# Designs tried in a protein design chat: VHH binders against q9p7j3. Part 175

Target 1, 174 residues: q9p7j3
Amino acid sequence: MILPLFPETQVHVFVYENVSNCAAIHEQLISQNPIYDYAFLDAATILYKKQVYSAIIRALEDRRDEQMKTKTIHSEVILSLSPKTEISSAFRQFSMTKKSKNIVVVKIDSKLTEEEEFERLDKLVEGNRVEFSDEELQKLIDFKVLKKNYKLDPSTLENPLASILSSIALRGYS
Below, E stands for the ipSAE of ESMFold2; O stands for the ipSAE of OpenDDE; V2 stands for 0.75 times the mean of E and O plus 0.25 times the DockQ between their complexes.

## First folded at step 14 (VHH)

Design cb14 (framework vhh_5c3l_4; at its last look DockQ between E and O 0.79; V2 from the best seeds 0.00; counts 0 for: pae E 2.2 > 2)
Fold by ESMFold2, look of step 14:
Structure cb14 (fold): chain B 174 residues (1-174), chain A 120 residues (1-120)
Amino acid sequence: as target 1 above (174 residues)
Amino acid sequence: QVQLQESGGGLVQPGGSLRLSCAASGFTFDDHAMSWVRQAPGKGLEVVSDIAWSGGRTYYADSVKGRFTISRDNAKNTLYLQMNSLKPEDTAVYYCARHSKYGLPDRDLRGPGTQVTVSS
């Protein structure tokens, strides 16, 4: 898919449930294997499609403005999900871990169709692809984790989307 | 082998200055954002400052903003922390830390640390 503000940038987002090989994927990322250059997110931290798209847009804006902190656009997406500017907290809180069971996978600057990118990714991930939709994401979220990551209190739990999106959009902004 | 080695700590009087260095080896230094973190006696780890892979963006904790300056020299594979107007509250072990290139939630690689003591 193509975001209106970034018409030359092709983005694909995939959701996998019941992933059996997160530890193996983790080893490949430790090895810095470029075949695995995707943003691998723990689905337990993602409640909304718009949460992911807002992080992608923020990362692309930072790239456009030469403000990226991290080396790859994919690691910048992970950073952009965080309300904090500290890199280690963002990676710890949002990235896939060896223990993750469900993941959201983002590819930015793809030169492949969605189906071609899926065929490549499906060789790497041992799990069941599900639709990237709020309905599927709500089945995979851990609300305790979400509340902690975005510091949601009783007043913001009634409308968490607005609080989450403002955290992503305004992080580090004057 | 991947290694980070801090240096430049020591004893300094309040109001004084120190410059910490961190020598990196065994990996492509400019693939990684870097941080300084510190641990004061009896306290947990505090992120003091972050710097982008390119050196273009920085972050400072409120407790050090305006007094500390992070920088990096990618040609020398070295990270720096210039610490001015030091206070007794800055007494801590200071660590440099490397962040993952691909956003992996592994433990941050950091060195053994260098002691900074600010006292009269």
Scores: ipSAE 0.466, ipTM 0.763, lowest interface PAE 2.2, mean pLDDT 88
Fold by OpenDDE, look of step 14:
Structure cb14 (fold): chain B 174 residues (1-174), chain A 120 residues (1-120)
Amino acid sequence: as target 1 above (174 residues)
Amino acid sequence: QVQLQESGGGLVQPGGSLRLSCAASGFTFDDHAMSWVRQAPGKGLEVVSDIAWSGGRTYYADSVKGRFTISRDNAKNTLYLQMNSLKPEDTAVYYCARHSKYGLPDRDLRGPGTQVTVSS
């Protein structure tokens, strides 16, 4: 996938359900294994494709402007999902955990096709790939977590997308 | 082995200043954003401030904004916290913490801490 504002940057997003080895992936990330250089998100925290894209765009903007808070573009994506600038909060709220069952995986700066990237990632993730769509994401979301992460109230729950995107876009401007 | 060691704590009067330092070793320091967290008696851990890997972007808790300044010297593998206009409510053990390079919640990786006591 190519984003219009970043035509030179290839982005791939994958969704996995029923992942059995999140703990193992977590350990590899702790050990900083470079082959695991992806953004591993807990799918329970993601409701919309646009939520993910918004975070990716913000991360890419930060990189463009040499304002990344984290070292890697992938960690910056995770940070960018948060309405807060606090790093620990963002990672805690949106990152895959050892207990995660469903995950969204983001790859930025890929030199591979989507299929090729999938083949690579499939060796790392033990789960079932599903379509990256709002429909599939809605099946995996934990609304309690979503409400907490973005401080959604009953009035915003009817259309949480606008609130989520605003939170991401206006992070640090409160 | 990853090591973090805080220093610079002590007893100070209200309105006073302290400068905390954190010496890091056993990892590539500039690969990681860093934070200061504190724990007051009877309270949980609170993030005081964090700083980008490059020393650019920073975050401050509302309780310390305008009084504390986080900085780092990547050449020296050292994190700093300049604390001015200290208040009794700033009394706590202060910890230096490393953030994950790949976005995991690893703020629990911290040093033994340094005691800061603000009292008249």
Scores: ipSAE 0.888, ipTM 0.933, lowest interface PAE 0.5, mean pLDDT 94
ESMFold2 (binder alone), look of step 14: mean pLDDT 85; pTM 0.867

Design cb2 (framework vhh_5c3l_4; at its last look DockQ between E and O 0.85; V2 from the best seeds 0.78)
Fold by OpenDDE, look of step 14:
Structure cb2 (fold): chain B 174 residues (1-174), chain A 120 residues (1-120)
Amino acid sequence: as target 1 above (174 residues)
Amino acid sequence: QVQLQESGGGLVQPGGSLRLSCAASGFTFDDHAMSWVRQAPGKGLEVVSDIAWSGGRTYYADSVKGRFTISRDNAKNTLYLQMNSLKPEDTAVYYCARHSKYGMPDRDLRGPGTQVTVSS
């Protein structure tokens, strides 16, 4: 996938359900295994494709402007999902954990096709790939978590997308 | 071995200043965003401030905004916290914490901490 504002940057997003080895993946990330250089998100925290894209765009903007808070573009994506600039909060709220069952995986700066990237990632993730769509994401979301992460109230729950995107876009401008 | 060691704490009067330092070793310092967290008696851990890997972007808790300044010297593998206009409620053990490189939660490493006591 190519983003219009970043035509030179290839992005791939994958969704996995029923992942059995999140704990193992987590340990590899902790050990800083470069093979695992992806953004591993807890799918329970993701409701929309645009939510993910918004975070990716913001991360890429930060990189473009040399304003990344984290060292890697993938960690910056995770940070960018948060309405807050606090690092710990963002990671805690959106990153895959050892207990995660469903995950969204983002790859930025890929030199591979989507299929090739999938083949690579398939060796790392033990789960079932599903379509990256709002429909599939809606099946995996934990609304309690979503409400907490973005401080959604009943009035915004009817159309939470606008609130989520605003939160991401206006992070640090409250 | 990854090590963090805080220093610079002590007893100070209200309105006083302290400068905390954190010496890092055993890892690539500029690969990690860093933070200061504190724990007051009977309270949980509170993030005081964090700073980008490059020393650029920063975050401050509302309780310390305008009074505390986080900075880092990547050449010296050192994190700093300048604390001005200290208040009794700033009394706590202050910890230097390393954030994970790839954004994993619950894996921040901390030093043993340094005691800061603000009292008249």
Scores: ipSAE 0.880, ipTM 0.930, lowest interface PAE 0.5, mean pLDDT 94
Fold by ESMFold2, look of step 14:
Structure cb2 (fold): chain B 174 residues (1-174), chain A 120 residues (1-120)
Amino acid sequence: as target 1 above (174 residues)
Amino acid sequence: QVQLQESGGGLVQPGGSLRLSCAASGFTFDDHAMSWVRQAPGKGLEVVSDIAWSGGRTYYADSVKGRFTISRDNAKNTLYLQMNSLKPEDTAVYYCARHSKYGMPDRDLRGPGTQVTVSS
């Protein structure tokens, strides 16, 4: 897809469930293998498509403004999901781990169609692709984790989207 | 052969200053955001400060803001922490930590630490 504020930037988002090789993927990312240059997120932390899009937009804004804290746009997406600017906690809270079962994978600056990018990613991830949709994300979320990550209270529990998006948009300004 | 080595710790009186250094080797230093973390006796790890790969943006814990300054010299592969107005509660082992280029948390990329003791 193409975001209106960034018309020359092609973005693809994929969701996999029942991933059996997160430990292998993690090792490749730690070893800095550029073939794995995607944002690998734990799906247990993602409830909405808009949550992911908001983080992508924030990362692209920071890149445009030369304000990125991390070296790659993909690691900046991971940072941008966090309500805080502190890098260690953002990576710990939102990144895929060796023990993750379901993941959301983001590719920014793709020169490939969604199908072509999927074919490349599918060689790296041993799991079942599902649709990137609020319906599928809701099946994979851990609400306990979501509440902790965004400090959701009873007044926001019925529809937490606005609170989550505000946390992403206001990060670093308050 | 990836290595982080902290230095510059020691015993200092309250109100004093120390400058910590962290020498990095075995990896491309400016590919990575960096942090200082500390562990006080009997306590968990606390992130003191972090700094962007470029040195352009920083973060400070509320407990140290205004007193500590993080910086980096990418030409010398070195991270610094200038610690002013030290207090007894700053007593801890201070660790240099490297953040993953691709956003994976990685505690095994931390140095052995340097002891800072603030005592009258």
Scores: ipSAE 0.620, ipTM 0.841, lowest interface PAE 1.5, mean pLDDT 90
ESMFold2 (binder alone), look of step 14: mean pLDDT 83; pTM 0.849

Design cb3 (framework vhh_5c3l_4; at its last look DockQ between E and O 0.89; V2 from the best seeds 0.76)
Fold by ESMFold2, look of step 14:
Structure cb3 (fold): chain B 174 residues (1-174), chain A 120 residues (1-120)
Amino acid sequence: as target 1 above (174 residues)
Amino acid sequence: QVQLQESGGGLVQPGGSLRLSCAASGFTFDDHAMSWVRQAPGKGLEVVSDIAWSGGRTYYADSVKGRFTISRDNAKNTLYLQMNSLKPEDTAVYYCAKHSKYGIPDRDLRGPGTQVTVSS
């Protein structure tokens, strides 16, 4: 997929459920294996497609402006999901863990078609692919986690999308 | 093997200053954002400050804003924390922490710490 503001940047997003090897993937990421250079997110933290796209756009803006905190664009996407700029909290709250069961995987700057990227990623992830859609994400979300991560109160919870997107867009001012 | 070694702690009067250093080895230092975290007696860990891989962007906890300055020297593989206007509530063990290159947290990525004691 091509984002309008970044027309030369190809992005792919995949969703996997029932992933059996998150611990192995975690070890590869800690070992800095470049084959695993994706953003691996815990799907329990993602409710909307727009949540992911807003974080991608924010990370790409920071790269364009030479303001990235982290070395890779993929780790910057993870940071950009957080309403706060503090790095360790963002990684703890949104990254895949060894105990994760469902994940969202983002590839930025792909030189491959979506199908080709799927083929590569399928060699790394042992799980069932599902559509990247609000319908599938809603099945995988943990609303207690979402509420905590974005500090949603009763009035905000009635319209969580707007509050979540505002938190991402206004990061650093709240 | 990743190694982080803090130094520069000590006893200081309220209002005083200290400069902490963290020597890093066993990894590519400028691939990683870094943090200072602290643990006061009987309390959990608090992130005091973090700094981008390049040194260009920083974060400070509200409790230390305007008093502490984080910096790094990527040529010397060293992280610093300048602590001014120290208060008794700054008393803690201060740890240097390394963040994952790919955004996967690993809580064992910190040094043994250096004690800072602010008392009169």
Scores: ipSAE 0.536, ipTM 0.805, lowest interface PAE 1.8, mean pLDDT 89
Fold by OpenDDE, look of step 14:
Structure cb3 (fold): chain B 174 residues (1-174), chain A 120 residues (1-120)
Amino acid sequence: as target 1 above (174 residues)
Amino acid sequence: QVQLQESGGGLVQPGGSLRLSCAASGFTFDDHAMSWVRQAPGKGLEVVSDIAWSGGRTYYADSVKGRFTISRDNAKNTLYLQMNSLKPEDTAVYYCAKHSKYGIPDRDLRGPGTQVTVSS
């Protein structure tokens, strides 16, 4: 996928359910294996496609402006999902954990087609790929986690997308 | 092997200042955002401040905003925390912590810590 404001940057997003090797992936990330240079998100924390895209755009903007807080664009995506600027909080809230079962995987700056990237990623992730859609994401979401991460209340639950996007967009401005 | 060593702690009166340092080794320092965390007696770990890999963007806990300044010297593999206008409630063991390059939480990787005591 090509984002309109970043035409030179190819982005791929994949959703996996019933992933059996998150612990193994986690270890590879800890060891900084470059083959695993993706943003691995816990699907339990993601409700909307636009949530992911908003974070990606924010990360790309930070990179464009040379304001990245983290070293890699993928870690910046994870950071950008958070309404807070604190790194530990963002990583804790949105990153895949050893115990994750469903994940959203983001690749930025891919030189491959979506299918080629999938084939590559499929060697790393042991799970079932599902469509990257709001419909599929809402099956995987933990609303308790979502509410906590974005401090959603009954009034904002009427339109959680607006609240989430506002939180992402206005991070560091409140 | 990742090594972090904090220094600069001590006893200081309220209103005083301290400058903490953290010497890092065993990893590419400028590949990682860094943080200072502290643990007061009977309390859990609290993130005090963090700083971008480049030394640009920073975060401060509300309790220390305007008083503490985090910085780093990537050429020296050193993280700093300038603490001004210290308060008794700042009394804690202060730890330097490394953040994951790929966004996996690893704040448990910290040095032995340095004691900061603010008391009249």
Scores: ipSAE 0.903, ipTM 0.944, lowest interface PAE 0.5, mean pLDDT 95
ESMFold2 (binder alone), look of step 14: mean pLDDT 85; pTM 0.867

Design cb4 (framework vhh_5c3l_4; at its last look DockQ between E and O 0.83; V2 from the best seeds 0.00; counts 0 for: pae E 2.7 > 2)
Fold by OpenDDE, look of step 14:
Structure cb4 (fold): chain B 174 residues (1-174), chain A 120 residues (1-120)
Amino acid sequence: as target 1 above (174 residues)
Amino acid sequence: QVQLQESGGGLVQPGGSLRLSCAASGFTFDDHAMSWVRQAPGKGLEVVSDIAWSGGRTYYADSVKGRFTISRDNAKNTLYLQMNSLKPEDTAVYYCAKHSKYGMPDRDLRGPGTQVTVSS
């Protein structure tokens, strides 16, 4: 996928359910294995495609402006999902954990087609790929976690997307 | 081997100042965001501040905003925490911590810590 404001940057997003090797993936990330240079998100924290895209755009903007807080664009995506600027909190809230079962995987600056990237990623992730859609994401979401992460209240539950996007967009401004 | 060593702690009166330093070695320092965390007696670990790999963007806990300043010198592989207007509630062991290049916090990778005591 090509984002309109970043035409030179190819982005791929994949959703996996019933992933059996999240612990192994996590260890590779901790070990900084470059083969695992993706943003691995816990699907339990993601409700909308636009949530993911908003974070990606924010990360790309930060990169463009030379304001990245983290060293890699993928870590910046994870950070950008958070309404807070604190690194540990952001990753604790949104990153895949050893206990994750469903994940959203983001690749930025891919030189491969979506299918080729999938083939590559499929060697790393032991799970079932599902469609990257709001319909599939809503099946995987933990609303308790979502509410906590974005401090959603009953009044915002009618339109949580607006609240989420606002949180992402206005991060560091409140 | 990753090594972090904090220094600069001590006893200071309320309203006083301290400057903490963290000497880092065993990894590419400017590939990693860094943080200061502290643990007060009987309390858990609290993130005080963190800083971007480049020294640009920073975060501060509400309790220290306006009083503490995090900075780094990548050429010297050193992280700093300037603490002004210190309060008794700032009394704690202060640790510097390394974040993973991919953003995963290395929760177990911190120095031995330096004691900061604020008391009249």
Scores: ipSAE 0.876, ipTM 0.929, lowest interface PAE 0.5, mean pLDDT 94
Fold by ESMFold2, look of step 14:
Formats: structure tokens, sequence, C-alpha cells
Structure cb4 (fold): chain B 174 residues (1-174), chain A 120 residues (1-120)
């Protein structure tokens, strides 16, 4: 996909359910294997496509403005999902862990078509690809986790999208 | 091998100052955001401050904002924490921590720590 404000930047987003090898993927990320240079998100933290796109846009804006806190655009996406600028809490809250079951995977600056990128990623992830859609994401979300990550109370849970997106857009003012 | 070594702790009266240093080796220092984390007696870890790979952006816990300043010297592979106006509540072991390049939690990648004691 091509984002209007960043027309030269090719982005792909994939969703996998029932992933059996998150521990192995985690080991490769610790080893800094460049083949694994994606943002690996825990799908339990993602309810909306717009949540992911907003974090991608925020990370790309910070890169454009030379304001990235982290070294890679993919780690910056993970940070950008958080309403706070504190790095370790953002990584703890949104990143895939060794115990994750379902994941959202983001590739920014891809040199490949979506199908080609999927073929590469499918060799790395042992799970079932599902559509990147609000319908599939809502099957994988953990609402307790969502509430905690964005400080949502019962009055906002009827329509949490605006609260979540404003938290991403206003990152750095908490 | 990744190595982090803190120094500069000690005993200080309330209102005093200390400067902590963390010497880093075994990795490309300027590829990583860094943080200072502290553990008061009998308590869990608290992130005190973090700093971008470039040194350009920082975070401070509310309990230390305005009193502590994080900085880094990427040419010397060294992280610093200037601690002013110290309070007894700042008594803790202070750890230097490295953050993952690929966005993983790195809490277990910290040095042995340096003791800071602020006593009346």
Amino acid sequence: as target 1 above (174 residues)
Amino acid sequence: QVQLQESGGGLVQPGGSLRLSCAASGFTFDDHAMSWVRQAPGKGLEVVSDIAWSGGRTYYADSVKGRFTISRDNAKNTLYLQMNSLKPEDTAVYYCAKHSKYGMPDRDLRGPGTQVTVSS
C-alpha cells in the first residue's frame, strides 16, 4: 500500500493467527538478524486498521522530521502505537512476545510486491495468514489489554477509536 | 559480548548531586536507545529516564523531571545521568539498560548497577 503523504514509501501489513513459532522469531530479533527487519506486533493489542496506519504515519513523520527515538522505522512503529514516549513500556505493551498467539507484521520501505513480501514472510512465520481487516482484528483483540494500553474507561469503550487515534497523534504530550 | 558498567554512585546528603556514568561495549552503541532504571529496596524496577539513539529526544519519570538530566556521548560509548536536588526517595540501585534495535523489551540487558544512597 502507498500512503498519500508518503507516496514513495511502499508499506505492507500482514496478520497471522495461531502462530506457533513466536519464540523462534523473538530469538532472531534478539540476534538482530536483518531478514527479520519487520515490526512484529501482538495482535491482542490491535483493534483497528486505522490504529496501525496511524502509527505508521506517525513513525514516517518522525523519520521525515529527524525525530525518531529508535534506530529503525519498524521499531519506531512499535513506539508510535503508544501514547507515551517511554520506549520500554511501548515495546512491552505492543511488541510480539515469545508467548504471543496472533501477530500483525508491518514492512515499511518494501522493495517487493505484496505477494513477494508475503512469500518471504511466510517462510519466517509458522501460522495462518488472515486478512488485514477490522473484522479479523476484532477476533484477535484482548479488550483488557486495549483498555490498559490506552487508559480507556467504560464511558469510552463504546467508541474507542477516537480516543486511540488521538493518543497516537498526541504522543509526547503525556 | 554486550557489557554495561555503571559507576558514580555513593552516599549523598539530601539536596546533593551525583553524576552516574555507564560504559558500554560489545555492541554498536549509537544504534540503540538507552535508559536508566532504578530499584529501591524491596521494590520493582522503575524507568527513570530514556534517551534516543541520537541523543535528541528524552523521557523522564515524573518523580525526577526537572532534577535529573540524561545524556550520551556516542563517540565514547557512554551514557550519563546527572542527578541534582537528591531526595531520600531517590535511594536505589541505578542500572544502565540497552533497548532493542528491533523493538523488543530489553529489561534483562542491564549492568550490575551502582548504589545511590540519599540520607539525612
Scores: ipSAE 0.440, ipTM 0.758, lowest interface PAE 2.7, mean pLDDT 88
ESMFold2 (binder alone), look of step 14: mean pLDDT 85; pTM 0.866

Design cb5 (framework vhh_5c3l_4; at its last look DockQ between E and O 0.87; V2 from the best seeds 0.81)
Fold by OpenDDE, look of step 14:
Structure cb5 (fold): chain B 174 residues (1-174), chain A 120 residues (1-120)
Amino acid sequence: as target 1 above (174 residues)
Amino acid sequence: QVQLQESGGGLVQPGGSLRLSCAASGFTFDDHAMSWVRQAPGKGLEVVSDIAWSGGRTTYADSVKGRFTISRDNAKNTLYLQMNSLKPEDTAVYYCARHSKYGIPDRDLRGPGTQVTVSS
């Protein structure tokens, strides 16, 4: 996928359910294995495609402006999901954990087609790929976590997208 | 082996200042955003401040905004925390912590800490 504002940057997003090896993936990330240079998100924290894209765009903007807080674009995506600028909070809120079962995986700056990237990633993730859609994400979301992460109240729960996107966009401006 | 070592703590009167340092070794320092966390007696860990890998963007806890300044010298593999206008409630063990390069929480990677005591 090519984002209009970043035509030179190819982005791929994958969703996996019933992942059995999140703990192993986590260890590889801790060990800084470059093969695992993706943004691994807990699907329980993601409700909308636009949420992910918004974070990606924010991260890319940070990179463009040479304002990344984290070293890698993928970690910046994770940071960008949070309404807070605190790194530990963002990582805790949105990153895949050892106990995660469903994950969203983001690849930025890929030189591969979506299919090729999937084949590569499929060697790393032991789970079932599902469509990256609001419908599928809705099946995987933990609303308690979502509410907590974005401080959603009953008035915003009917349509939380606007609140989420605003939180992402206005991060650091409150 | 990854190592973090805090220093610069001590006893200071309210309104005083301290400068903490954290010496990092065993990893590429500028690959990681860094943070200061503290633990007061009977309380949990609190994030005090974090700083971008490059030393650019910073974040502060509300309790320390305007008083503390986090900085780093990547050439020296050192993280700093300038603490001004210290208050008794700032009394805690202060730890230097490394953030994961790939966005996985790594909160447990801290030094042994340095004691900061603010008292009359």
Scores: ipSAE 0.869, ipTM 0.922, lowest interface PAE 0.5, mean pLDDT 94
Fold by ESMFold2, look of step 14:
Structure cb5 (fold): chain B 174 residues (1-174), chain A 120 residues (1-120)
Amino acid sequence: as target 1 above (174 residues)
Amino acid sequence: QVQLQESGGGLVQPGGSLRLSCAASGFTFDDHAMSWVRQAPGKGLEVVSDIAWSGGRTTYADSVKGRFTISRDNAKNTLYLQMNSLKPEDTAVYYCARHSKYGIPDRDLRGPGTQVTVSS
């Protein structure tokens, strides 16, 4: 996919449910294996497509402006999901863990079609691909985790999208 | 072998200054964002400051803004924390922490720490 704000940057987003090998993927990421250079997110933390796209856009803006905190655009996406500026809390709260069962996987700067990137990723992830859609994400979210990560109060839990997107867009301005 | 080694702690009076250093080895230093974290007696870890891999962007806990400055020298593989206007509340063990390149927290990437004691 091509984001209108960044027409030269090809992005693919995949969602997997019932992933059986998150521990193995986690070991590869800790070992810094470049084959695994994707953003691996815990799907329990992602409710909306726009949540992911907003984090991608924020990371790309920071790259354009030479203001990235983290070395890779993929780790910057993970950081950008957090309302806080602290790197450790963002990685802890949004990244896939050894215990994750469902994941969202982001590839930025892909030189491949979506299907070609999927074929590569499918060799790494043992799980069922589902559509990247609000309908599928809603089935995988943990609302208790979402509330905790974004500090949502009862007034915002009814329609949390705007509150979440504002948190992502305004990181670092306060 | 990945190693982080803090130094520069000590005893200082309120209002004084200290400069902490963290020497890094065994990995590509400028692939990683870095942090200083501290643990006061009987308390949990508090993130004091983060710094980008390049050194170009920094953030601070509210409790230290305007008093502490994080910096790094990528040519020397060293992270620094300049601490000015020290208060008794700043008494803690200060740790250097490396963040993962690919965004997964690395539990083994914190140094042994250096003690800072601010006391009259």
Scores: ipSAE 0.709, ipTM 0.873, lowest interface PAE 1.1, mean pLDDT 90
ESMFold2 (binder alone), look of step 14: mean pLDDT 85; pTM 0.873

